VHH binders against a4x776. Designs and how they scored, part 2

Target 1, 306 residues: a4x776
Amino acid sequence: MSTSMSVARSLPGGPVAEQILAEVAQEVTQLRAAGVTPALATVLVGDDDASVGYIRIKQRQAVQLGFASPHVRLPASASQADLQAVVTQLSADTSVHGVLVQHPVPPHLDFDRAMQALDPEKDVDGMHPVNLGRLALGLPGPTPCTPAGIEALLAYHEVPVAGREVVVLGRGATLGRPLAMVLAQKRPTANAAVTVVHTGVPDWPRYTRRAEIVVAAAGVPGLVRPEHLRPGAVVVNGGVRYAGRRLLPDVDESCATVAGAMTPRVGGVGPTTVAMLFRNAVRAARRTRSSRTPVRLPDSGAPAGR

## First folded at step 1 (VHH)

Design a10 (framework vhh_6qgx_2)
Fold by ESMFold2-Fast, scan of step 1:
Structure a10 (fold): chain B 306 residues (1-306), chain A 124 residues (1-124)
Amino acid sequence: as target 1 above (306 residues)
Amino acid sequence: QVQLVESGGGLVQAGGSLRLSCAASGRTFSSYAMAWFRRAPGKEREFVAAISYSGESTFYTDSVKGRFTISRDHAKNTVSLQMNSLRPEDTAVYYCAATEYLGSWYEPSAYDYWGQGTRVTVSA
């Protein structure tokens, strides 16, 4: 019995992101030496200030890593057909290797339908149905960024995952559901016993109280509290909401008194998500290099007229 | 700043050919998407053709597809429109346009820079 409890060990994503981005930078350098400049195209619909800010940060990082960073801006009045036409155009452009459509789009547009029009090989978010099918089948392809980032974060900090009980709180398409598929893959950094809980499971705390790892992915500020956790559990805050400029995580900070390790409120999973975006982009460019390798034919080149 | 100057317009008979050229200046020309629009007498401005900043993607309005070809020369900072099998209905003032952010390529409002236009007259 302990008479005092230590604050949970912090699991910052900054160092994890730095490691991934260093690997990306090395791959970009190799591709450029081979005559391929990796390109990440960004698409913004409308003029939402937050979206403009986030896309600008991603564009700056792309340039710093050695990517070309073409931009496409559509007016807020753009139709679904306009958005899908842009996505189709970028899919067909061989100079573009990855495409990022900044979420959210205006309410009259169907973001998911637009993303389904994208070439799955250029899907830097890893959310295309073809890539999710590849994930479900254990096949290589672009990986969902936040799920892959969480896997990398746990591995970097030497948190055992294989054979452990993991509870994912949330079944959203972007995080909860694909995270369950990622952590169930047959590899040393995954291979977990995964339980997904959500609003349809009223006694979800029964599951989180027995879990060795809890990933909050609900987008509900302060949803996870100390009484919902097993002492010494690893807690990952995958879900956040913003109230203006304030970051509101799903995991209450007081959970640090019960958890053995947890992601910080700022500088947790977010940096790893961005790093995985660039990893998907450089790998897309690398695939282009492989498929475009010149094949030399034996006995070719005899001059005409001999 | 990007400046656009069109040339190559003139009078031609139906079935003939013309090549329009757009000379662009500015440090970032190679990063701009380019397009051709036309305005027929008494009508509004309409899209003709567009080319991406890389030159790998081209777009055409249905009425000119297979007859017109848009191309660019990065070394000369020039965008060209080769017009073949010309029809009287192709008679218009042709405008070169450029934008850093290619969105709805068929919308004039998507383009930030415009030339003064070059007149094309196709006689019967």
Scores: ipSAE 0.000, ipTM 0.133, lowest interface PAE 17.1, mean pLDDT 82

Design a11 (framework vhh_6qgx_2)
Fold by ESMFold2-Fast, scan of step 1:
Structure a11 (fold): chain B 306 residues (1-306), chain A 127 residues (1-127)
Amino acid sequence: as target 1 above (306 residues)
Amino acid sequence: QVQLVESGGGLVQAGGSLRLSCAASGRTFSSYAMAWFRRAPGKEREFVAAISYSGGSTFYTDSVKGRFTISRDHAKNTVSLQMNSLRPEDTAVYYCAADSEGYYTDLWYEDSAYDYWGQGTRVTVSA
């Protein structure tokens, strides 16, 4: 019985992250041989447990890849001026090539205002308005990490995207909105017909039920259920929330009964986001060279004649 | 902050069972997520099983699901791995690992997610 049953193919991000990090390691080696040690500075405000751990993981990865990893920790009571002073100082520091301000910051702080104070060339999250403008215009620059990671994950697992109906559920600034811009780019790993749905679209299941690819990006645990999907659809879980120490994804695991392929509950998109952060960081270091050559994703160049 | 010591390894015939134990010391042990990894001769370290700080969530690599069971005992500050229906391919040095903050479950299978590691205990499964 079980040997002939239709089951969803798993789309793990670990192998994707490994491939990206191998490319990063090669670029770091080349830069170090040229006398440049890539440096990724991290800024943490407060003591949110998840943020502390994510920074710790990133610092270990940075050291293993050959990056310098300066860290600045501000107390939860820090003022907006304190945060902006740190960002400004790191922007001016020529030994620092990329800067990551770990989200979330305490509620009294304006994260977006702090990020706007950052040199857009050092924005490894790809969230600076200048870099989002570059993305909107199809110009080279740092790309939002999770959207770029999802594109790479789909490409790695040979999921067709070009010309396909893709529904992005959620319009958050870090995932839903920039993902729509990424997947609409004119290149073989994108070039999709993208629909963005959100709470302002009450009949959003009408859209997901016809979609070939559904990316959940709402941060609402269990929002996407089997009845919301077309049989055989590819399902990407981009949105997660923690309840204590439990990871709660937007996509209910039972969706594997309907989906043709699905990212796993853990070990899906997350690893690719971290890998893309380092890719942005090494490219930022490369851009400090006088002979900057902007390179997009591998095999994602201009699609003219292809 | 935390020291981990594994025990329970040994030689066993295919189809047999072993129970590995990991003893942890430290004031914050009950707040740690814990995992077992293994390294076969000539290979990299691979994930086997993980358990959340509360013991409410467990994760397994596909090759051991249904055969291995991870559990924890807060009173004894131990994490155990019950290994049943052992196969020659399970032959490896088994390592206990601890994540001090326990909120990083999206990377539960990654070596880099864990702060503390034991010295390892050898498991040999003969045909």
Scores: ipSAE 0.000, ipTM 0.160, lowest interface PAE 15.6, mean pLDDT 82

Design a12 (framework vhh_6qgx_2)
Fold by ESMFold2-Fast, scan of step 1:
Structure a12 (fold): chain B 306 residues (1-306), chain A 121 residues (1-121)
Amino acid sequence: as target 1 above (306 residues)
Amino acid sequence: QVQLVESGGGLVQAGGSLRLSCAASGRTFSSYAMAWFRRAPGKEREFVAAISWSGGSTFYTDSVKGRFTISRDHAKNTVSLQMNSLRPEDTAVYYCAAEYWGDYSDEYDYWGQGTRVTVSA
């Protein structure tokens, strides 16, 4: 068999992220020249060291890109009402264009309910129901970061997607389900025939063995193996786990012997997710600038005003 | 409180067998993938085996394939790891982990405290 000695082409996300962030920096510069300083507010509940570290990194990146970076900390004992009050205040603050609440929050809090209080225009994660509705309808708005990152990664590496058979393993709210919506959009970098498989489909390998592109979005280390793949398939690892400092991807590394191309164990999709977060944030600020520009209508024959 | 509790660890001679069990409380894990990880002294935590929510799909690291068998009992809300032909290299603390299958995450949702397995030559 000719597939036994195949070497998969690598699909790193680092260069993709660099390209996206360069575009973000340019848009920030243009907004600042127009008198708007983009602002990404960050919210942390509790004092978990990992979450503190992640927020600090995002704050530094925001400043490096030219964003203002206001920060709100709530104690681990904060109530649901406390969290919702902060989200509501940031929604009303005209100097704030995007809001990031660091996940996870303490287990007594309902993160999703709190996020529903956020102005959809300031949703940099792209997970607000209004923005998911916009995605379903093909309307502009913040896009879920990892799905958008995967689309950008495939486009950057010139992987054909339009008209191709794509299988997404996982139906999670942040990746699998919105990824299916993203890849089915009518545009050159998407327009795919998408099949979603999950725990309700025990014979999921029947689908992945026929797929031209397989995206693992389940968060189960080593779930995807060589016997589950069509020879020459493109394999994207969207789901990972950490065991201490070690990254455990959904896709087993031995898949490189069967796949035609695949994302690397480290430096794959992750960098593109972070870049898309900042793209959502700068576009939120850009929408604010557009809203500040008066709409010029003909004086005679104009509809009745307020 | 939701928690996973491992049991069945102990001391065994090379070539022997042990059965580890993981009992879940506070939540039904019938829709969760379950996994076993281990950490030997001086080494990183490594994946050992996983089982899908239905029990229809099982996954193993190459070093245990054919020797270990993962299974689950939905009625008892438990997952088990049958370890046969044990080697000194299998000496580790074994951890049970649970993850909701449909959700992308960089972390497992739940972890047990671990059960110690010592295999002597």
Scores: ipSAE 0.000, ipTM 0.120, lowest interface PAE 17.9, mean pLDDT 81

Design b01 (framework vhh_7aqx_2)
Fold by ESMFold2-Fast, scan of step 1:
Structure b01 (fold): chain B 306 residues (1-306), chain A 124 residues (1-124)
Amino acid sequence: as target 1 above (306 residues)
Amino acid sequence: QVQLQESGGGLVQAGGSLRLSCTTSGRTFSSYAFSWFRQAPGEEREFVGAISWSGGSTDYADSVKGRFTISRDNAKNTFYLQMNSLKTEDTAVYYCAAEGYDFWSGYYSEYDYWGQGTQVTVSS
């Protein structure tokens, strides 16, 4: 039966990002009034025009939000030791609250090794192992930007998440896996029943067909199609691949005929990821004004049905 | 957030020239990369040319390279497509587009904002 085509409600990330950045700007103003100028340091290795342009956009946003924006440039010929030294120096610099190293670095350098050397309190990407461990344990810390952005996007558009069945397609370290941890946290914007599926689950459509929310996080263009969805489901495209300059999303646009709501192909999750980067940065600066209360690990076997 | 409006289209003889303008409204014009696309009736929309946020790099489709030039004027919040040595096959509706930054991939996403289009007709 197909007597009519319905179109899903759009879930754009632009308005979500604007709301988050307005909150960040307000927090920056409060910190400056208290004598702390939040500082986001940026590091660029090499002189690729695209990377220079991308980092400049982030620097400009930082300044417009009221951040100090110290910048370090390393030549394309820089050694791993040079990059490690910069990360170590920025970790030790008390005037710097957050550090962003522009990815990618030249192929002779180990980006992940350099980032793991960073002070986890200054990790604005939220990907340091210490911060992922904090997320797993329900402890405060910087959160992975795209997972946090998706949580904010769903909350902004008043999509119910608590108690809902959510399927995450993909188990990548930067999105699928940490997103499952984020959406399982005990708070009104999360608290979901989360299922993670991937290439090791050949019958993954069995799970997505019953899901109230599907988040695509596999980096496989057109992976999610209308036949994989429950009618009226909320669909979030978190995964992308590029063919030249064209963005190829995981979610086929025809899913709008079955979904009740979905993120647009462009202007969806991406803007919220950038906004979360700045939220992590201002929160890092805010921690310098707050007494840090030591946290203890949760008791093994503590009751789950609180 | 950003709105785009094309102007400068019209009728022109083969071998002639036209200059298209795209005027933007909204914040942070100087932070965007801009592109031109075109679409002939019954055909897919195709890339024509692009200019980076700094103006330091440009890119063109092979079919227009050497004939078309893209430029920007940050003081006027406007970018341009200078079209020289026009051919009948250049007949199309021309669209301007602004690129959002895709933080996840580290590249500009496919275009966040589009104009409504301006008709260019090249007669033989």
Scores: ipSAE 0.000, ipTM 0.153, lowest interface PAE 15.3, mean pLDDT 82

Design b02 (framework vhh_7aqx_2)
Fold by ESMFold2-Fast, scan of step 1:
Structure b02 (fold): chain B 306 residues (1-306), chain A 123 residues (1-123)
Amino acid sequence: as target 1 above (306 residues)
Amino acid sequence: QVQLQESGGGLVQAGGSLRLSCTTSGRTFSSYAFSWFRQAPGEEREFVGAISWSGGSTDYADSVKGRFTISRDNAKNTFYLQMNSLKTEDTAVYYCAADYYDSSGYYEPYDYWGQGTQVTVSS
């Protein structure tokens, strides 16, 4: 059968990522027509095979979308000063619009310190303190990729979010905390009543049992079970771990018997995170074009001042 | 949990055409980018072509550009390599592969691979 064997409606991220990347490709085409080639620079420190593979695949995808893809490789022995010099140089390079430093870096290096040296406008991960401050204030800027991806996934599948009770299980810096800020923004795809629970909340199931939407963001396999959910709730697997080649999600598969809708074990949130990286990159290039081509005069037929 | 199976290989004369298929099993066909690789005897595996998740973009090795086309059919959980104007140098075992994003924002470190299908081009 092509139909899922579970009772919950599936919320795959693949189609969501495809829609986002199609929009990115359209914006790249428009920018290139305006004389701007979007550029995403990648930085790799060391020779970890998984990191090398990840960078290679992203470079290929960048080229397919029409981006320039300059790359910098530093040896595993590189100093903190070497890494910060590269980040500073890429920040100053006007031909570069976005910068991705592949995590992890070797343990003798301070990744967070290096990233704070990056121009916030070129932060494609959306994790720079300046951009997190912009998010907290409701100001425009690069958005954290996984939170933005989850918002897009819920909107694509027509899951109501505005005015709904959402529980985020986990307070990690890249997902739980920024997701709460994203879903509380005043817009139709957010505007939720958001509760963040974690291991410091002993009776966290009290909150998840009442929630219309539960986003698991703890990185603990099988943490969320059917007894922790409200019947018919929407469940998003944001946190996963691997055991060999098998992906282990935070939400136990048996939750499909209670949930009304659920992201699949494979092909859920992950694809949307990568798509959002490229969306942040093209928007950074778009800001450069707006700066270079200011409009000083209104069209003769258009209403002025609106 | 995605499994890949190639088909459509065989014997063909130079200048001929052949279409390879890769059938997938698993829940997430639309979430994968797909690629074809080939390996001639005594050589390393080389990239042949790739197709994005949407099917809206494709990429090819210089040696096959203009002769090979990659496509996908999401309704059939299958993707294809149409090979035209075949040369003796195209003789190889052809492998299909799938690339997958995970929730940490990167592709799996291990590609899913088929077992390969032999293509032999005679002069």
Scores: ipSAE 0.000, ipTM 0.161, lowest interface PAE 14.1, mean pLDDT 81

Design b03 (framework vhh_7aqx_2)
Fold by ESMFold2-Fast, scan of step 1:
Structure b03 (fold): chain B 306 residues (1-306), chain A 122 residues (1-122)
Amino acid sequence: as target 1 above (306 residues)
Amino acid sequence: QVQLQESGGGLVQAGGSLRLSCTTSGRTFSDYAFSWFRQAPGEEREFVGAISYSGGSTDYADSVKGRFTISRDNAKNTFYLQMNSLKTEDTAVYYCAAELYEDWGSYTYDYWGQGTQVTVSS
């Protein structure tokens, strides 16, 4: 029967990104009325076409939202000291509230070391060790953009997460690992039972076959197939790879025959990541207007489950 | 919003040359990567050539490599396809396209021109 065969509900990120960016624009307007022009500085090392394109998209979005958008360009031959000097200068510049160093940098440069030189309050990627520590402890701070975007996407589409079995495929520093930390936080849009699988778990399909939500974060095209999924599962494609200029998702399109809901190949998670970058940036600007307050654990009441 | 308009098509003898132009209006020209495609009667639309946001990188289909050159002029909001050593099999409607990256670098062509006919006679 044709009615017994359903195609997964689509979970586009475009509307999610629009909602987040509208909130950001409102906050920028409020800050400008208070005499603060939020500023997101961008740093590009080299001349890689994709990186140039991404920076231009981000710069245009920044201007449209009302941000100042200073830009620093370094040649591909730049030294680690050159990169660190730029990061240090932007950290000290009181007119700059957020700093984005476009990843990747040339292979001879240590991106992580450069980011560690940045004031963690200006870390709009949420990748500084201080901010990852804040995430691990459930403390306020900039959150890694793609994990935060996925949480927002699931919430927007009213996908239940709290108390659900979630499997994250991949343990990469920018997505899989911090996503597990995000989805385990004690809040209504998270609070999941999270399992992380990776190359060290050869029988990872055992875990995805029982999961209510599967997030692919491995960067391996077509890794997730219909036989790896529980019927009716929610499937999120977070990983990216390219064949020429075409995006190849970690999740095979045929998974739509088994999944109950699925992010589209394009216009899924990506737009939410960009939106979260600007959310982190406007919040950084807000913090400079407010006095710094010692960070405290959020929950001082009765323990959960009482 | 971006609008694209092709010009420069026409009839030319095999071995001849033509230069196609694509003028853009709307969004900032320098934010876009540009491409040329063509479609012969009864065939699918095929990629011809592309130029990056910076103009520093170009890419061509094997069938036109060494004969066609894509370029851009940011001051004129125009990009070009210089076609040399034309062959009868180059006969097609030529389309210009503009793209912004979607997600993390997949390309979806946001805007297309209406096309311009190129006919190469023997």
Scores: ipSAE 0.000, ipTM 0.233, lowest interface PAE 11.0, mean pLDDT 83

Design b04 (framework vhh_7aqx_2)
Fold by ESMFold2-Fast, scan of step 1:
Structure b04 (fold): chain B 306 residues (1-306), chain A 124 residues (1-124)
Amino acid sequence: as target 1 above (306 residues)
Amino acid sequence: QVQLQESGGGLVQAGGSLRLSCTTSGRTFSSYAFSWFRQAPGEEREFVGAISWSGGSTDYADSVKGRFTISRDNAKNTFYLQMNSLKTEDTAVYYCAADTEYFGLYSEDEYDYWGQGTQVTVSS
């Protein structure tokens, strides 16, 4: 005797990313009409083939959206001072609105130290300490791309978040930690009761079994299994690893038998992260325009003649 | 675990047309963005064209823009490269590729899945 297993509703990120990028393209068109060409500068250190490929893809997307895409390439032998000088120069360049340094850099370089020299307003990854401080305080600024992407993905698929129990598995700087700050913000697409669990909480399944939404953010393949979930829970896979070309998500695919909705193994959160990068970039360009003093003339209201 | 298989390559005269197909198996076709690449003898692999997850966005290399069209058929789990006004410079092995990220931002490789390639030869 066999029973057909119910599968969770899929929460793909591709459509979410396309909607965000369409909005970005509209904003770029408006900025160009106002005399501002948004510019996303890209920096590559070395000549690793994969990194060259990734940067070229991002450059093509930037141009398709209407961005200027200046590129700086440093040799693999570049010093820390060389990298910091480039970041400092791009920070000072008023024609550049966003800066992306392709990770990884060669192991003799301190990537985090170099990025801390960047103008926080040009931080398209949303990872600068100033921008994380803004997030913690509920202030406007560039937001960490993957957390923002997850918020957008849940909103797009009409998953209720406000007032819901959300468990985030992982406390990594790029996802788990800032995601907790994002989902606790006072707005309709957030405003959740957020619990963060990690390796220091061995009985983390006690928390995930109660959760209405579970976000896996640990980067541990197959960490989340069906026995760790509440029936009907929404499950978001934010953490992935690769074994060659095979994507290994934190959430085991068998969770689809228990979850009510789940991001697919392929085409989940990743596309929304890239879209958020460009959203941060266009918003940076928009802030440059809004910082200018507008020239306004008041209506006189004087009557015409006699 | 997406498997990609190209078909439709062959010999064609300059000015002619050829349609390449890439059939996928193993996973939900609609969850992927797809691309075509080519590699001529002694050259590096070159981007040719891409189609987004929904089919709503396409992009092309400047060398093929206006001549090549990429499309997808979700019902057949297949995507295509329609090549028109072929030139001798279009002679190459053509590869189809699938991307698990919108633009490969967090992949270890440029693209996650590749086909085995199909030869296109354009004679004068």
Scores: ipSAE 0.000, ipTM 0.212, lowest interface PAE 15.4, mean pLDDT 82

Design b05 (framework vhh_7aqx_2)
Fold by ESMFold2-Fast, scan of step 1:
Structure b05 (fold): chain B 306 residues (1-306), chain A 124 residues (1-124)
Amino acid sequence: as target 1 above (306 residues)
Amino acid sequence: QVQLQESGGGLVQAGGSLRLSCTTSGRTFSSYAFSWFRQAPGEEREFVGAISWSGESTDYADSVKGRFTISRDNAKNTFYLQMNSLKTEDTAVYYCAAGPEYDILTGYYEYDYWGQGTQVTVSS
């Protein structure tokens, strides 16, 4: 190990997201040529300005990629039954392939209960219990967007993961927990020795100091500092908190003096999460095309034997 | 490349109104998103409001929602913060900020340029 000062290589998510979205655009083009227009329905409850802005950005991106983008807006006063009726209707609509309900919903509504009424095949967030069960069992299905984005980001930047010591700091349902399942899968971009640490492990720095890869997923700004890292480690900031509109990462920027590579404060994991949302949506549409494919006669077989 | 010049500010009585202006220099005004931030004595800088590059989306801090309005005038290279029903707790230095786009939910964008700040004092 060198004792000289070094600066971490940056691992931006922008190029990763662009590559994924280019692949999505190609799949959309192929589906449209086959008579299927992929459709991502969006549902907004209330008039929260940030949520309205975010939905508009996603709708614009969907249209640019060639998706149909039906939108349902419910008033802030909507009942649980109103929300569940919309989710159930979109679940049953064969022209709709993916459904996104913008979080948060007003506090009198049970978001999780409404989402459980959704067809798991149309779950573009990859967070439905059926899809998390598929992940746990190693079965194909919609993938949790941020964990899948992190896997893609590491692969894009040629960070070795297979056989490496990875520490995930955080056990949240949307990132830390499913990320551990993703990175333990038997495939070249995963297959890691994964350790999950959290608030119940007071000496969590003992684990991060030995890790080749540290993924911060705690949602506590500045939690990870240089003294918590192995020199030359790869550091991924998956945790997000905001002070107004400024992104505050779990990883302190001074970690760049110890890390060998790390995601930037802005333009890191976030863009890849959005790209994975659209990947889940186009793959949902692709699955419906597969089930609608005309019956073909079997190949006559190879002319040569084994 | 982009310079931000603030105007407005000053002393107003509680319940009054004040309009801040931020004039930009540079050829990229129409492609930039804009925000207002404020910093009260002894506190950290906090978000007040934002307007997208298209002008179609606005966002506000809960403490000012319904009282403050952000707008832009692309022909004048200027954006505004209209402050109504001012309270003593609105006393702060107000900063304008600009960047190519903002998205608080993805963390992809942030503000690259900042004004010098303008003092707003709301007396009882």
Scores: ipSAE 0.000, ipTM 0.147, lowest interface PAE 13.8, mean pLDDT 82

Design b06 (framework vhh_7aqx_2)
Fold by ESMFold2-Fast, scan of step 1:
Formats: sequence, structure tokens, C-alpha cells
Structure b06 (fold): chain B 306 residues (1-306), chain A 123 residues (1-123)
Amino acid sequence: as target 1 above (306 residues)
Amino acid sequence: QVQLQESGGGLVQAGGSLRLSCTTSGSTFSSYAFSWFRQAPGEEREFVGAISYSGGSTDYADSVKGRFTISRDNAKNTFYLQMNSLKTEDTAVYYCAASEWDYGLSEYEYDYWGQGTQVTVSS
């Protein structure tokens, strides 16, 4: 045999992101034909080279997808009031449908406070308390990008999730916590039995060794090793840290010898997160279309004998 | 900031080999991750291969895995794409790109680009 049965199937996010962005591009085209130009505003505070690079990448993608891409740059010396004034102004601007403030901001600024001042309908990150509340209640709204991206990635690669035992390793506000809410939703791509483990659970490997799906979301490089996994488990690298310029995933690469499927070190979850950002933005623009008539269909699925 | 220049393109027969070079000037070479992209007529720019700033990891498009090898020479401020078992489908303009961070698989993750070098594979 030229292939090893012990090598995990790869779950790249690139094709998933491409599919999502193609759908976004079609929706942008439809909105533009209807006289609405979707607009994603970007805000950068300071001139950190990495942040400038990330904003430039997002602006290029926005333009290629057909978005208007207004940009606001504030000096590193900007006050909290300056940042909040920009966020407030963009919230009130009817030509702007989504707002992205590039993280991190300088350390004298409170990023979370600034983002909470944003109109929750323009929250493309899906992290506003109103939108997290909507997620918790099963209501429609912008979904946190990385959790939504992981759900889409698993669905794209035909990984069964409904009824499966999923362990999320980490309870951070941007991934572990909202991912548990996403995967517990009552829909075919979710509906899982979700367990969240963290540093407060010293014997967390007891849980991951039973799991059909493990999502690492701790931000601790190499935390998950082969001995922590059930043979044939699906493993998702959701958490990552940079050591200088190197991308270090939570899941050790040697886990590929035990896992049945695994996201790659580069080109895994990251691309799906960016795609979900644009999906949130185009959906925000769709909600502003006044000519849209609500669909009124009878509920043919209603149970007999109500 | 870094400036990139491709060389080594040209006409080659199917089944043959060709080595592309990308020379860099400006910022310290060892601080950058590098990649190769290609664009065939009428098509979008496609990822080909990448190498981390340390040279410790590489990645390739499925269409070129096992045939192409990316490498870097920090002493010469140059990185390479060794192309073996060339197919007519490999005909494209090849671009080198640099990232201030670790490498990415999307063209939008790169800010510094070469001008391109034509590779034509004849049947």
C-alpha cells in the first residue's frame, strides 16, 4: 500500500471559505442590482504593521466581493472618546452596513467598551452582547465568526455532528463558550451533546478520550496530544498562538496518527472565520432592503392534534 | 519593506523540469515567509506553494504536491520553486510573494509581490 490508514483525513478551510464567499459575492451582486451597495467600514487605531496588513487583506477581499470599503484611521494617541465617536458615527451612517474595528487597539483603549457602543445590527464579528443573547436564545442574528466557521467546516467535510459527543477544550469568550451554544442549536449541522472543559477540570483528558469530535480552543500550543484522543476522532484546531512569527496550534501534529480527520496547521479554521465576517456583513445589508416582502407560508409541519 | 523579482521562467517540454528563483531586496530576508502563486489566462490567481520564515514548514496545492518543491537560501536572499514532471496545465505566469507574518494560502495574505515570470509547458 502507498497510503497509511493511520494518517488523518485533512479538513482544510480554504474550500469551505471559497464556497461561502461565492455565496456572499452572489448576494452582493443581487443587492447592487437592487440599488443597495453593501458597505463594510474598517477602523484601525495606530500603525502597527501586522494590524495594517490584516486590514489591507480584509479591504482587498471586500472590494473583490463588491463591497464599498470606507476606512477610518486613528492615531495611536487617540482617546477612548475619539474611538467611541468614530464607532457612534459609523453606527448612525445609513450607507454603512457592517463595522470592523481591528484588534488589538493600543493598550490605553478599552476595545470591548468601544465595540459595545456599536449598533448590534452592524456587528460583523458577532460578539456584541445583544447578538450573543440572540445566539443563546436561538434567535437569528450575526453569529461569532470562528464558531460559525467551524460548524460550516464540519458540514462541508460531511462530519456528522448531530447526536455526537463533542468536547470543546477552552472557555474563551470568542470561541469555546459561543461554540458550545452554536453546536447545541436544534439543526442538522449542530444538535450535538457538548461538553466544555478548561483549566478548572484537571482530568480534562477523561472527556476528550471519549469524544467523537474534539475542538481545541485554549490558545495553548501543543496542549492536545495523541494520548488525549479517541482513535478515529475528528480534531479541530480552533485555538492558535503566535511565537514571534510562527503559528502554533493547540493540537500537536502527531495527533494525525490517532485522529480520523484533522484541520491543518495553516489553512484550517482561519479562512472560514474571515468568510463568516463577510457573510455577516452582506446579511446586515440585506436587512436594510425596504422593498423586501416577508414570506408568509403555512406551517405544513405542524403536529396533528395541537 | 521588501521588493521581489522572479527569474528562471521560459519554455519547457511536458515531463521536463524548471527552477524559478525569487530574489529579494530591502528588509531582512530571514524575517519573511514566502510563497509562489500562478495565474493561467482567463483564470484567478492560484496558490502553488509556501515556506515559513524559518524554513521549517512548507505547504503545497494538491495539484503540485510531489512534483514541486519550495526552498530558501537566506545567505543569497533568494527562494526557489523546483518544478518537476511539468504538465501543460502548469502553464501560467508565476508570481512570488512575501508575508511579514507566517505564510498563508490566500493571495490576500501577501502585501509584497513580484512582477511575474511566464512558464510555458509544450506538449
Scores: ipSAE 0.016, ipTM 0.543, lowest interface PAE 7.8, mean pLDDT 86

